# Ledger of designs, part 19: VHH binders against Actin-related protein 2/3 complex subunit 2A (ARPC2A)

Target 1, 318 residues: Actin-related protein 2/3 complex subunit 2A (ARPC2A), of Arabidopsis thaliana (Mouse-ear cress) (q8lgi3)
Amino acid sequence: MILLQSHSRFLLQTLLTRAQNLDKAVELDYQWIEFDDVRYHVQVTMKNPNLLLLSVSLPNPPPEAMSFDGLPLGAIEAIKTTYGTGFQILDPPRDGFSLTLKLNFSKVRPDEELLTKLASIREVVMGAPLKIIFKHLASRTVAPELDRLVAIMHRPNETFFLVPQADKVTVAFPMRFKDSVDTILATSFLKEFVEARRAAALNTAPSCSWSPTAPQELEGAPKETLSANAGFVTFVIFPRHVEGKKLDRTVWNLSTFHAYVSYHVKFSEGFMHTRMRRRVESMIQALDQAKPLEKTRSMNNKSFKRLGLNEVNHTNSK
Key: E = the ipSAE of ESMFold2; O = the ipSAE of OpenDDE; V2 = 0.75 times the mean of E and O plus 0.25 times the DockQ between their complexes.

## First folded at step 7 (VHH; framework vhh_7nfr_2)

Design F4 (from E4 with S52K; at its last look DockQ between E and O 0.09; V2 from the best seeds 0.00; counts 0 for: pae E 8.7 > 2, placed apart)
Fold by ESMFold2, look of step 7:
Structure F4 (fold): chain B 318 residues (1-318), chain A 121 residues (1-121)
Amino acid sequence: as target 1 above (318 residues)
Amino acid sequence: QVQLQESGGGLVQPGGSLRLSCAASGFTFSRYWMSWVRQAPGEGREWVSSIKGSGGSTYYADSVKGRFTIARDNVKNTLYLLMDSLKSDDTAVYYCTTKIREGDYVYMDVWGQGTQVTVSS
């Protein structure tokens, strides 16, 4: 199983470009808003060219995951764990933002791995409540102030649930996709995914199951969040899955699970489109060889490419 | 000392209005999300509404959406809940609350004493 990176591409490119050009005096003042309503601000001044300020305004957390200064519960700790000691978290953050990180390139020069992690800051921060829940699980306790059912929302229309208990945490993902092709592909993938993990009987990975209907652990969840069209995937997390170094891995895998499924759905669509494209090119080559044009007569070519192809060459075929 | 103190509760008739206040002290009020939570007799606590530290974004439980308005005054360090079109189901003790970060993985829940809202004839 591959681990997907859910980073902001524009943020990563901005950070890479700056890191590759530290010898140049530069003034940067970029602000932009991503699809998930995350607003970023990157600032570098010529007076302090080795200092980069990254400010983030994050989407509103669910009410159940109470926030500090507009951040989800545990966000500061998650940042420290993920990025290490090479960053300063400004208090207060830059005006209008939930979080400001100050990077001093003269003290540390980040490599591409660290910059990629920085570009994933949305997932790190929004996943912080999972870290709190799983740290308690590792101690075989439950945080005193948690509800029985904890909703986690990382992106619009992507909510999943945790049911923490002292000896296990049940994690349930309602899977919903916009169109019927994605839904069919996702459902097929999820069933295969669950069967492959069951057949392997791996003790190092959390067990999982798939159901077309909501598991009973989701009793009391808002009905709108239970409107899945690709079923429900449930993981059971035991203390052994979150002890030591496994904590961060488990948090990341759960935080990126919907992206992981979506990646495989899109890969399956792309594979089909590639095969259809090759089939069409083979047919065009055969036709060109079989019937050359006459010398004096102009034929109107009705381009096969326009009639049989999507504008982006993505169609489903065997 | 970190403190939250509610006021403004009382007895109102169905369809009436009431404004609750929550005075905050001992922390930087404008930096924390604030919430209203209510508890009806014999029931558990029910989240009612939340507001960002800046006051820019507000959130409501479905049971009160369109009838209640949360607001804050960061100059006076005061949180408000304006309740309109009150129903008997709104009868409860109303608390303001927040979580204050005190250190690595250390959070302090802060609750007021509550103010009683009773909707009846």
Scores: ipSAE 0.012, ipTM 0.388, lowest interface PAE 8.7, mean pLDDT 75
Fold by OpenDDE, look of step 7:
Structure F4 (fold): chain B 318 residues (1-318), chain A 121 residues (1-121)
Amino acid sequence: as target 1 above (318 residues)
Amino acid sequence: QVQLQESGGGLVQPGGSLRLSCAASGFTFSRYWMSWVRQAPGEGREWVSSIKGSGGSTYYADSVKGRFTIARDNVKNTLYLLMDSLKSDDTAVYYCTTKIREGDYVYMDVWGQGTQVTVSS
């Protein structure tokens, strides 16, 4: 399983660079947008070179998803638990952001582990509801405030569902893709994925299934949330999957599942395109080679200027 | 103060029955799931049974299914475990436990002191 490095690479690099140059009075003010409309803002001032402000803007949760103050359920507690006393949550967050963290490098040694954790802030926040549910599962209980069906946002305007019980948690992903080709690739991938996992079932991993229609467990969900052109993937999580250190792993895996699928779909698409391109190139080459060396009879100089394909690239730079 | 106190343990012969009780105080008892967990000598903690706050849902470990019954009285703030057809393998310290919400999605684990159940001829 290509462990999709779930952390922001750009954020990590920015943080690492800053940590290596703490003695340099360099101001930082970086804003960027990543996948799934997550926006980051990193700020360091010359006045306070040991203070780093990290602001994160998350997509607005859909109506079906439980949220508090624009954050997923349990997000604040997840942050506190993950990053400890070296971090301060600003309230209110910076304008236009969902969350602002203040890191003091004078109080906390910025080692690679800490910075990697910080670079995974999206996953920490987005995975917070799962962490709550699975902590209860580990204790064979259900959080009292949860409904039978819980919706969690994992992408903009997209939610997956949990049915928490004391003995198991059912996790169902509606899989949606915009493009028809992506939908086909995704569907094929998901079927293969499920089959591969079944075959590997000798492993302590959660079982999964694929269905073209919504599983019965999603009864009561809004109809608009049950449209899935690439079908539904369902995981069943048992207490054994969330014991001790396994809990965080399971949270991570589920939180990044859609991204994982999307990555593989994109990769497959790219591969197909590359292969097709190579085939076309090979065909062209073969056709060019198959052109009989027509004997240059001496006929007349009409210099067919081969319009070289090279001229098309220059125009778009204005 | 949040507190759980188990009682009702003792010595019983194989095939016998016991009723454990857990008195809860310091929190809204009816709001929370309650569980029984047991620990045999030299072994790890084993989940036995859980019950929803309202009492509408119950769950059992396979090892006790059909023999044990979990119940609760929300007026008395008391959790019960009815144990029938007891076996030597049921010998353990039995704990009452719950997770209580302390803040915005912050939960605290609460445990009783446990009550000893010994099944011996």
Scores: ipSAE 0.455, ipTM 0.796, lowest interface PAE 1.0, mean pLDDT 87
ESMFold2 (binder alone), look of step 7: mean pLDDT 87; pTM 0.881

Design F5 (from E4 with A61D; at its last look DockQ between E and O 0.01; V2 from the best seeds 0.00; counts 0 for: pae E 22.1 > 2, placed apart)
Fold by ESMFold2, look of step 7:
Structure F5 (fold): chain B 318 residues (1-318), chain A 121 residues (1-121)
Amino acid sequence: as target 1 above (318 residues)
Amino acid sequence: QVQLQESGGGLVQPGGSLRLSCAASGFTFSRYWMSWVRQAPGEGREWVSSISGSGGSTYYDDSVKGRFTIARDNVKNTLYLLMDSLKSDDTAVYYCTTKIREGDYVYMDVWGQGTQVTVSS
C-alpha cells in the first residue's frame, strides 16, 4: 500500500521504467517534491543514456538534529553500505541539492531489490543516525559524540527520540494528530497494538509500551516536540535486536512507525465515514501467505492484530 | 568455480516450443540479474531477455515479446527461457550470462557455453 511503503513510488517507477528501456535513448529531467519538503531530481541525457543522476534535497534540519554539510550524520556510509557498487556519490552534489548519485546501468543492470532500496534513499539518508547508534549498541558501546537525547526527524511532524546507552537504546515516539477523530482512532489503535504485542509474548521483539504522558527519558526535550495528543510509544532496543541482518530491519521499522500508525488511522476513518464493507474484504483475507504478495515487498498490509515492530512470521524462538 | 551451463536446446518446427535451462553455481544466484543472449550463424550477439535477482522484473527484446518468457528458480539456482511460437529467425546459439562482482569495482562477465536452438521445417 502507498501509505505503508518505505520508498518513493514515483522514483521507483521511474527507475524501473528506465531499467526496462535501456535499449532506447530517452531524455529525462524530472523534479518533484514528496513528504513535505524532500525534493528529487532525476536526469538522463541522450549523450549518456545509460547514466542516471539522482539528486535529493532535504528539508532544513531542526536544531536538535545532528547533521554535517546538509546531510544527517552517517548518511554517506549508509549509502555505500546499502547500495554497494555501480554508483558514484558526486562531490559536490548538483547545485541546490544535498546529495547526488550517478548510476551507471551499462555495466550491470540493478535488480528490483536494489532499485527498490534506491527508491528508499530518503529513508536511508534520514535513518542513518539510527544505524550509527544501533551499530554501537551491537558492540555494547555508545558513540563518543552523541548527546544523551538524540532527536530523529524523518518528516517535519514526526520527530522521535533515542536515549542511547551501552546496553540498550530507548526509543520514544510522541504521537500527535491534528484532528480529534484521528486522535481517538490513533489512541485506540496504539493501545491495541501494545496489548497485542504483550499478549503474543514475542521474546525476540523489542518491548513496547504506551503512556498518555512523556516518559522520564524525554526530560530536556523541547516542550513543543512533546506536544503529543495520542500519547507516547516507547520501545527498548537491546543488542540482540540489531545484530547481523536485524540492524537494517530495526532501523526501517522504527523509521516507518509513525507512517504505519497514520495509515491505520486513515483506513479506520475511511471505513467509518466513506466506505462500507464491500469487495475490499477479499483483499484483507490474509491469514497466511496463500495469496500472492509479490511486488509489494511490504508486511504492513496485514491485519493490525498480527502486526508488530518486527515481521510477524519471523522466527523468534530462543 | 563460477559456472553457467545451458541445456534444453534442440531442433523444433516453426510454431513450436522449447524450454532452455541454465544451471548456475559458485555464486549467490539470487542476488544477480541474469540475461539470455543469442548469436545466429555469422552474426553478432543479440540480447534477448533479462530478469532481476528476485525474479520480480523481466525485460524482453521487442522481437521476442509475447513469445518468450524468462523465469528463475532461486532454490535450484536455475534460469529458464520458455520459447513459444518459434520462428526461423530464432535459430541461434543461446547463452545465459551475468556480471558478478569479484572485488571493489571489478566485475567478471560470466557466460555459459551455449545451447543450440534450430527452427526448421
Scores: ipSAE 0.000, ipTM 0.095, lowest interface PAE 22.1, mean pLDDT 72
Fold by OpenDDE, look of step 7:
Structure F5 (fold): chain B 318 residues (1-318), chain A 121 residues (1-121)
Amino acid sequence: as target 1 above (318 residues)
Amino acid sequence: QVQLQESGGGLVQPGGSLRLSCAASGFTFSRYWMSWVRQAPGEGREWVSSISGSGGSTYYDDSVKGRFTIARDNVKNTLYLLMDSLKSDDTAVYYCTTKIREGDYVYMDVWGQGTQVTVSS
């Protein structure tokens, strides 16, 4: 599984650059929007060159998704656990943002590992509900405050579902694509993906299935959330998949699953386009080569007088 | 203060029976799933059994299925483990454990001190 480094590349680069230039009194004020309408704001002032403010704006959760104070459930705890004592969460966050973190480079050495983790802040926050559920699964328990069906936002206006039980957690992804071509590619990819995983099932990886219709486990979900033009992918997570260090890996994999699929769909589309373009170019080249060398009969010098486009300037002065 | 206290452990012969108890205090007992976990000498912690807050759902490790019964009394705030047909391999320290919510979707693991169960001829 090509671990799609789902961290923000731009954020990581920004952080790395800053870490390398800590001695330089350079102000930073970068704001940008990434895929899925996530907005970042990085600020460093000359007055406090060792303090970095990272603000993150997440899409608004849909009505079905559980949220607390505009963040996914358990997000604050996930941040604290992931980044440790070197980070401060500002309350309230900066205006227009869901979360603002303050990093003090005087207290924490900004190594590549830490900065990579920080660049994964979206995944940490969005994966927080999964982490809660899987921690309970690891202990073969269920969190009492969770509903039978839990919806988690993974994209703007898109949720995937969890059915937490003590012995297993069912994770179901409605797969939606905007374009008809993408839908076809995605469907094909997902079928292949599931098949490949079944074939590899000698592995300790969670089982997955694909269905064109919503699985029965999603009974009770809002009807509007069950439309999936590329079908449903369902994972079954067992305690063995979330033991020890496996927990974070499983959280990461599921949190980035849609992005993974989208990436492959885009890649496939690009490949097809490139191939088609090459084919067309080859055809054109072949056609050009097939043009019989019409013998340049010396047709006579008829001096096509370049009719000078001078005239059209005059009229519209009135 | 949140507390779990195990009792009922002891020495028993193979084929014998024991009843473990776990007294809970400091939290709403009936709200939370409860579990038994055991640790044999030199081995890691092993999950044994879990029960839902209401007691309506129970789960067992395959090694104890059919022999052990988990139960709870929500009025007494007590968790039980009935152990029948005990084997030498059941020798371990048995812990009562739960996850309780401490704040806004922050969970804390709670453990008892454990009770020793020794199965020996």
Scores: ipSAE 0.855, ipTM 0.959, lowest interface PAE 0.5, mean pLDDT 88
ESMFold2 (binder alone), look of step 7: mean pLDDT 88; pTM 0.894

## First folded at step 8 (VHH; framework vhh_7nfr_2)

Design G1 (from F3 with A61D; at its last look DockQ between E and O 0.59; V2 from the best seeds 0.00; counts 0 for: pae E 5.4 > 2)
Fold by ESMFold2, look of step 8:
Structure G1 (fold): chain B 318 residues (1-318), chain A 121 residues (1-121)
Amino acid sequence: as target 1 above (318 residues)
Amino acid sequence: QVQLQESGGGLVQPGGSLRLSCAASGFTFSRYWMSWVRQAPGEGREWVSSISGSGGSTYYDDSVKGRFTIARDNVKNTLYLLMDSLKSDDTAVYYCTTKIREGDFIYMDVWGQGTQVTVSS
């Protein structure tokens, strides 16, 4: 089973290697891109070998997204609460980056847990607005500075929207795919996903719906952010979904939803070819046995089990 | 510095009415949503009602909808809960609470000391 990665494996390995070799004077200057447009830069100089500069360049926020000095709402507090002491946020960041952290390995003894959290800095920063909105939902309030419609952009072309209210938050995803096969498969998957959740009465998961057109809640969003060819998926998040430990799970599930759909489109392409081959083989077998053709019940079970209702619990995702 | 103080609780018979008040100080009251939360003996805290800063939007738990009315006076910086048709299961300590912005993009939970409401014959 393929796990959806949350942290940068290269960043984690770089941090682990550096932390394990602090006695050796080295010079590092690594710059790379992950997650389709997030630029990372790690710098260590021989002059200050215990200091590491970690810079991250996030996608430019859309004009409708809430941001503060080029960072998502709540990002600075999320960094402080997640990483604690032993770091400094540089103001201004290194040229060309949204954020620069200075880590002093002499002041802090980072264990693997902290380094793994540091490797997830993109998720910490980009998830911060969701956490603020959902913490208010848990208290049945709305933060006073929020607009009715809040745009979240985790990737440059995959903006989704929240409509915060005191008793619920409506979350809407415009779904876009570049070619017609992917669009058809994604639309079919999304409709089946919604129906399977309704049929199974999944009380612990947020309810969802699918629509070919933008829901009324998206009135006022910029038209370019509403371009969708696989429809719109809407989740309704209630306080029970974000109380206690459920907050992080809900933030994760929403943050990774488009990637989850894209992953299953890839599998559906493979299963479509397998289904076609099996149907031809089944028809040949049925004609040899004079057996009537009928829909296969076993395929329905596999479709249900593969709709992302299975939780993946894997501890080694590095 | 930021303070909330409830009052108006007491002993009342079933079917009776009470009006709770919450005096607010130390922050711009009209900016923030306010909420009432109650805690019955031996139970966890239960949200009762919320009102927007302007007073234009109100929300109620289903168990109190139609019986309780939340209101605010932004001149006097006071939050109210008018409780009608009281039942014995409304017996609880009632708190007013809010989330106010502290510094850059963080919020502080503010709670009052609570006021006891007891509904019995």
Scores: ipSAE 0.218, ipTM 0.689, lowest interface PAE 5.4, mean pLDDT 78
Fold by OpenDDE, look of step 8:
Structure G1 (fold): chain B 318 residues (1-318), chain A 121 residues (1-121)
Amino acid sequence: as target 1 above (318 residues)
Amino acid sequence: QVQLQESGGGLVQPGGSLRLSCAASGFTFSRYWMSWVRQAPGEGREWVSSISGSGGSTYYDDSVKGRFTIARDNVKNTLYLLMDSLKSDDTAVYYCTTKIREGDFIYMDVWGQGTQVTVSS
C-alpha cells in the first residue's frame, strides 16, 4: 500500500526550519493552499519569537456530515490528546480559519516527532470522528450521541458513511470520479482490490466488498449522497482491528482510502497513455519502414550551366 | 461520585449457573452502554458482553454466546450477567465497565472493583 504521506511536507519543512533557527529573530508569515482546499497559515512575530501560530482552514462539511463549531466532531479532543499541554487552541480561531493552534517553543522543545505530528494536523482533525467511533468499538460500545448512520467528510463535498455498532463498524465509501475513463479504471481497480484483499486477508485485515449500488446499511441517507458512479466499497471493522496501536493505523487507512484509490487510478491512466503513445510511435516507425525505397532515380545532374548574364554587355561599343 | 460495584461472584461447579450484578451510581445509567469484561489469572482483560442504554441491543463474545445473557434494569441502575453452563475457562475476575461522557466526545472509563468467579469441580 503506497504509504501516502501522512503529513504536509511543506508545513513540516517550515516547522523544522523554524525550530533550527529559534535563536534568530525572524518573522514568519506563510500562507499556502494544499490539496483538497486545505489552507495553512504559519505566523511568528518578532515580539514573540517563541510563539508559533498555526492556522488551518478546512473545507466546509456538507450538510450530512457531523460537525461541531466548524470542526469535525472530536477534533478538539484529538488535538489535545495528540499534542499535549504544549499547545493552546485559540478560540475563536484566526479570521477565515477553522482552527488556530498556538505553540510555545519555550515550553516545548520541538523535536522531529512533535513537528511531524504538527504537520499532520489535517489528518488529526479530519480523522477525529473516526477515531472516536473506533475507540468505542475497541471497548464494544457506541457513543450515545451518534446516530445509526454517521457521515464523515474526507474530501470537499464528499462523505463516507459509518454504521457504528458495539461489535462492528461498517464503513461505506461512495466512489465518485469526474472523468469517464477514471470511472472505468476506478471500478476495475476496486474490483481487483477487493478480490486481492479477500485472497490475502484471510487473517488480519478488515473484510471489504464492492457493490455497484448502495449497501442496505445506508438506508435513510439522502439520495444525493448515495450517487456513486464507481460503486461502493464497504469495510467491516471489528474490535480486533482497532485494538491498541492498530486503531490509528485503521483510522489512517480509512481516512486516506479514497486518495489511495485516486492515486492508483491516475497512475493507471498515465501508464495507459504512455503505452498508447509507444504503440503509436511503433506504428509510425513501421509505416516509415514500409515506405518503398523510392529508387533514387539517379537524376543525371544535368549541370544546367547557369549562363552567366555577363556576356551581354560587350557588343554595343562599336 | 461515579461508581460501579460488582457482586454475585463465587464458587460454582462446571455446568452451574451464576448471576452477577453491577450497581451503578453517580451518573444517568440508562444513557450509557454497559459492558462486562473478565480477567483470568495471568491473562489480559477480555471483553465478555455489552448492552445498549435502552437494553435493546446486546452483544457477546463468541466464547460465551448461548451461555451468558446480559441484561439491565434502568430503574434500579443495575447491570446483570446471567451465566449458565459455566466452564472452567470462565474462571476470572469479572468487571463492570462503562464510558461516561464528560464533554463533547470526551469520555471517562469507569470500572468496578470486580467480582471473582471460580468454576471448579
Scores: ipSAE 0.020, ipTM 0.493, lowest interface PAE 4.2, mean pLDDT 85
ESMFold2 (binder alone), look of step 8: mean pLDDT 89; pTM 0.896

Design G2 (from F3 with S57E A61D; at its last look DockQ between E and O 0.01; V2 from the best seeds 0.00; counts 0 for: pae E 17.8 > 2, placed apart)
Fold by ESMFold2, look of step 8:
Structure G2 (fold): chain B 318 residues (1-318), chain A 121 residues (1-121)
Amino acid sequence: as target 1 above (318 residues)
Amino acid sequence: QVQLQESGGGLVQPGGSLRLSCAASGFTFSRYWMSWVRQAPGEGREWVSSISGSGGETYYDDSVKGRFTIARDNVKNTLYLLMDSLKSDDTAVYYCTTKIREGDFIYMDVWGQGTQVTVSS
């Protein structure tokens, strides 16, 4: 699943293939788009066959919510922390791109672990504001942008917001879908998602809520963002949710939330792609957990009749 | 323990029909979407069909739409796949599968042992 996975599969396969075949002279010039408007460019020339240029063009956030030079807050630090030495960040980046990394495979051959992390460059860069703010929350130090609205734009229509405070971080997702059927399905899923978490008493997970109108914490957000049509989902993150190994899990869960809802909507409309097969089960499990425990809808008797099965129970889910 | 067990496979002529079953135990069956996935010899696994926990929503790969029907019986904890108008391309091992939630966006994959379907003259 490219929309819910932690790395680009195509980028990983390209990097692995190049690293395993350094004795072959080759020209590579691959440019593609993944994750809704993230452009990648991989280039290897015969002149310098052991050098690989990886360029990424990222969506720009609204200027009112974040300061950046074509990159999200804390991105350069996140790249240096994640990848260490053995590469150069090109300044300026290749024309038309937000970031260019220059990799030299002849000096130190990277292992598969590092190449997998490089294939996750989008997630590293786009998650940088979450990580830097959550690191300060876990350490109980003053976060960047304290008491200010911070916009995180994974895609143009999937912007969500952080409000760092001394003891917590509020994370708000304005949910917007282009189609009215999508909006109805997403709204139903979100209400059940929140209710299932409350009913299951998931005390160790961040609390969440759903509202049809913008929460107070989004005061000052761009007007277009506040025009959400599937409501607003709010998570409250405390230090216990981002300590130790939980930091990466929390960043992953928040960074993929809109994509997860979007794939549920597309799956429910009968939209199926070969690359979505592994992720369908995650959406299915979230839906099953979100169903109301006290009320169930009737079993679809037509499906059982088409299979020659007699219905036994008209109420099937809780 | 969580377990899925398929049955109902066999040899059938082109144009014939089969009904596959998958018995489930060790989890709350009615809470989870179930899927059928198949694997032909020497090929990767491919998704065939999925059904919601209540049975109210069903989805099919384009290659089987109109020929296959997925269903479930939440009293008997059994998933079904009715296969009509079978073609030689449908020859594969068929697995039932689900993902059991362990946390937010974290899950455990559960697979059955598979049942062989062979379509040949």
Scores: ipSAE 0.000, ipTM 0.129, lowest interface PAE 17.8, mean pLDDT 73
Fold by OpenDDE, look of step 8:
Formats: sequence, C-alpha cells, structure tokens
Structure G2 (fold): chain B 318 residues (1-318), chain A 121 residues (1-121)
Amino acid sequence: as target 1 above (318 residues)
Amino acid sequence: QVQLQESGGGLVQPGGSLRLSCAASGFTFSRYWMSWVRQAPGEGREWVSSISGSGGETYYDDSVKGRFTIARDNVKNTLYLLMDSLKSDDTAVYYCTTKIREGDFIYMDVWGQGTQVTVSS
C-alpha cells in the first residue's frame, strides 16, 4: 500500500533545511500553494532566527460542514495535542491565512519526527473532527454537540459524512470525479478495493462497502452533497478500531482515503495511456514493416548523350 | 470544580450484588454521556458500560451484559451501576468517567478516584 506520504514534502524539506542551518542568519520567506488549494507560508526573520512562523490557508468549509472560526472542529485541540508546548497558535492568524503557528527552536529541538508532524499540519487540522468523534467512540459515547449527520470537508467542495453512534461510527464517502475515464477507473478500483478488504477483513480492519447510491444513513443530507458519479464508499468504525494508538491511524486512513483513491486512479490512467501508446507504436512499426519494399527500380541512368553542338561548324569552309 | 466521586464498592461473594454510585458536580450532568470503566490488577482499563445524557441509551461490554445495569438520576446528578451475579473476574477498581466540553469543542476527560470491587469467596 503506497502510503501516500500524508505530509507536505516541500514543507518538510523547508523545515529540515532550516533545522540544519539554525546557526545561519538566513531569512526565510516562502509561500506556495499545494494540492487542494492549501497555501503555506513559512517565515523566519533575521531578528529572531529561532522563531519560525508557519501559516496555513485552508479552503472554506461548505455550509454543511461544521466549523469554528474558519477551522474544522477541534482543530486547536488537535494542534495542541500533536505539537505540544513548543508551538504557539497566533490569534488572529496572519492575514489571509486560517492558521498561524509559531515554532521556537530554542525551546524545542527540531528532530525529524517533530518536523514531519509539522509538515502534516493539514492532516492534523482536517482530521480534528474525526479525532473528536473517534475519541468518543473509543469511550462508547457520543459528543453532545454533534448532529446525527456530520459533514467533514476533505477537499474544496468535497465532503464526506459521519454518523456518530456510541457503538459505531458510519463513515460515508461520496466519490466524485470530473473526468469520465477517471470515473470509470475509480468505480472499478473501488469495487476491487472493497472486495480486497473483505477478503483481508479477517484481520480486524473496518468493514467497507460500495454502493452506486447514497446509503440510507445519509438521509437528510443536502441533495447537492450526495451526487457521486463513482458511487459511495462506506466504512463502519467500531470502538476496537480506535482504541489507543489505533485512533490516530484510523483518523489518518479516513482523512487520506480520497487522496489514496485519486492517486490510484491517476496511476491507472497513466498506465493505460502508456500501454495504449505502446500499442499504437507497435502497430505503426508493423505497418512500416508491411510496406512493400519499394523495389528501388534502378533508374537506369540513361546517360542522355548531350548532342554536342560542335558538329555544325565544319561544313562551310571548303 | 468538575468532580466525579465513586462509592459503593466493597467485598462480595461470588453471585452477590453491589450497587455503585458516582456523584457528579461542577458540570451539567444531564448533557453528557457517562461511562463506567474498570481496571483489574495488572491489567489495563476496560470499558464496562455507557449511558446517554437522557438515560435513553445504554451500552454494555459483552462480559457484563445481562448482569450489570447502568442507570442515572439527573436530578441527583448521580450515575449508578447495578452489578448482579458478580464473578471473580469482576474484581477491579471501578471508575466513573465522562468527557466534558471545555471551550470550542475541546473535550476534557474527567475521572473519579475509583471504588474497589472485590469478588472473593
């Protein structure tokens, strides 16, 4: 299972580079946009070389998604829990950003583990609602403030749904693809995925199912949110799946599920294209080989004897 | 101050019954799910039972189903665990626990001090 590196590689590299050069009075001011319209801004000033500011711009949650102050529910707690005392959340965040973290390298030794966690800030923030729900599930309870149906944004204009109960949590992913080919590939992949998991489920993994139509559990959701051209994938999470260290793993798996599917679809598409190209090339080669050897008709160079003009002059003298 | 305090534990013979109580204070008791968790000597904490804020939903671990009954009195801010047909394997410290919302979807785990239940002949 190609563990889609759940962290920003560019962010991690930037952080690692900074950590290696802490003694160097180098200013950093990097801003970039990643997949899903997440924008990062990393700043280090000469005045405070041990202070790193990381700002993150997250997509606006849709109306159906639960949010607080522009962040997913529980995001602040998730940050505090994940990064500990070495981080400060700036309030308000920097202009144009959803979140700004201040890291003090004088207080925290930047090891690879910490920096990797920091590079996973998007996942930490976006997974925060799931973490809340699953913490309650682990204790066989439900958070009192949660609706029957909870929508969580994982991508811009893309939400998945949770139905939290004390004994189980149902997680439903509407699967949407823009391209018709991708849709077909995704549908096929998802069916295979579900079958493969059923076969493997002997090993305590959450059960999953695929349906072309919205599961009944999503009754009451806005109709526009239930459009899924590649169908619906539903997971049922039990307390055993979120006990202890399993909780974070489950949160991660679900939070990155769509990305995982998209990656495989893209890979499949690429493979098909390559295969098609090879087939076409092979066909062309075959056609070229089938071209009758044009018999190089040896153009017999009929040496057109240039009739030399010289013969005319001799007759007139005698 | 948010507090949970367990009581009612003791020594009982196999087949006996006990009633545990948990007095809650410092928060809106009826709003939150409540749970019993137990810890046997040398073992980890294990979930026993949960009850919804209203008391309308109850859940039990398979090991205690049919023997234990979780209940609550929201007027008295008290959680109960009725334990019947007690077995030696039920010997543990029993804790009352809940998750209380503190701020913007920040939840704090609240635990009592626990009450000892010993089932022995």
Scores: ipSAE 0.707, ipTM 0.907, lowest interface PAE 0.7, mean pLDDT 87
ESMFold2 (binder alone), look of step 8: mean pLDDT 89; pTM 0.897

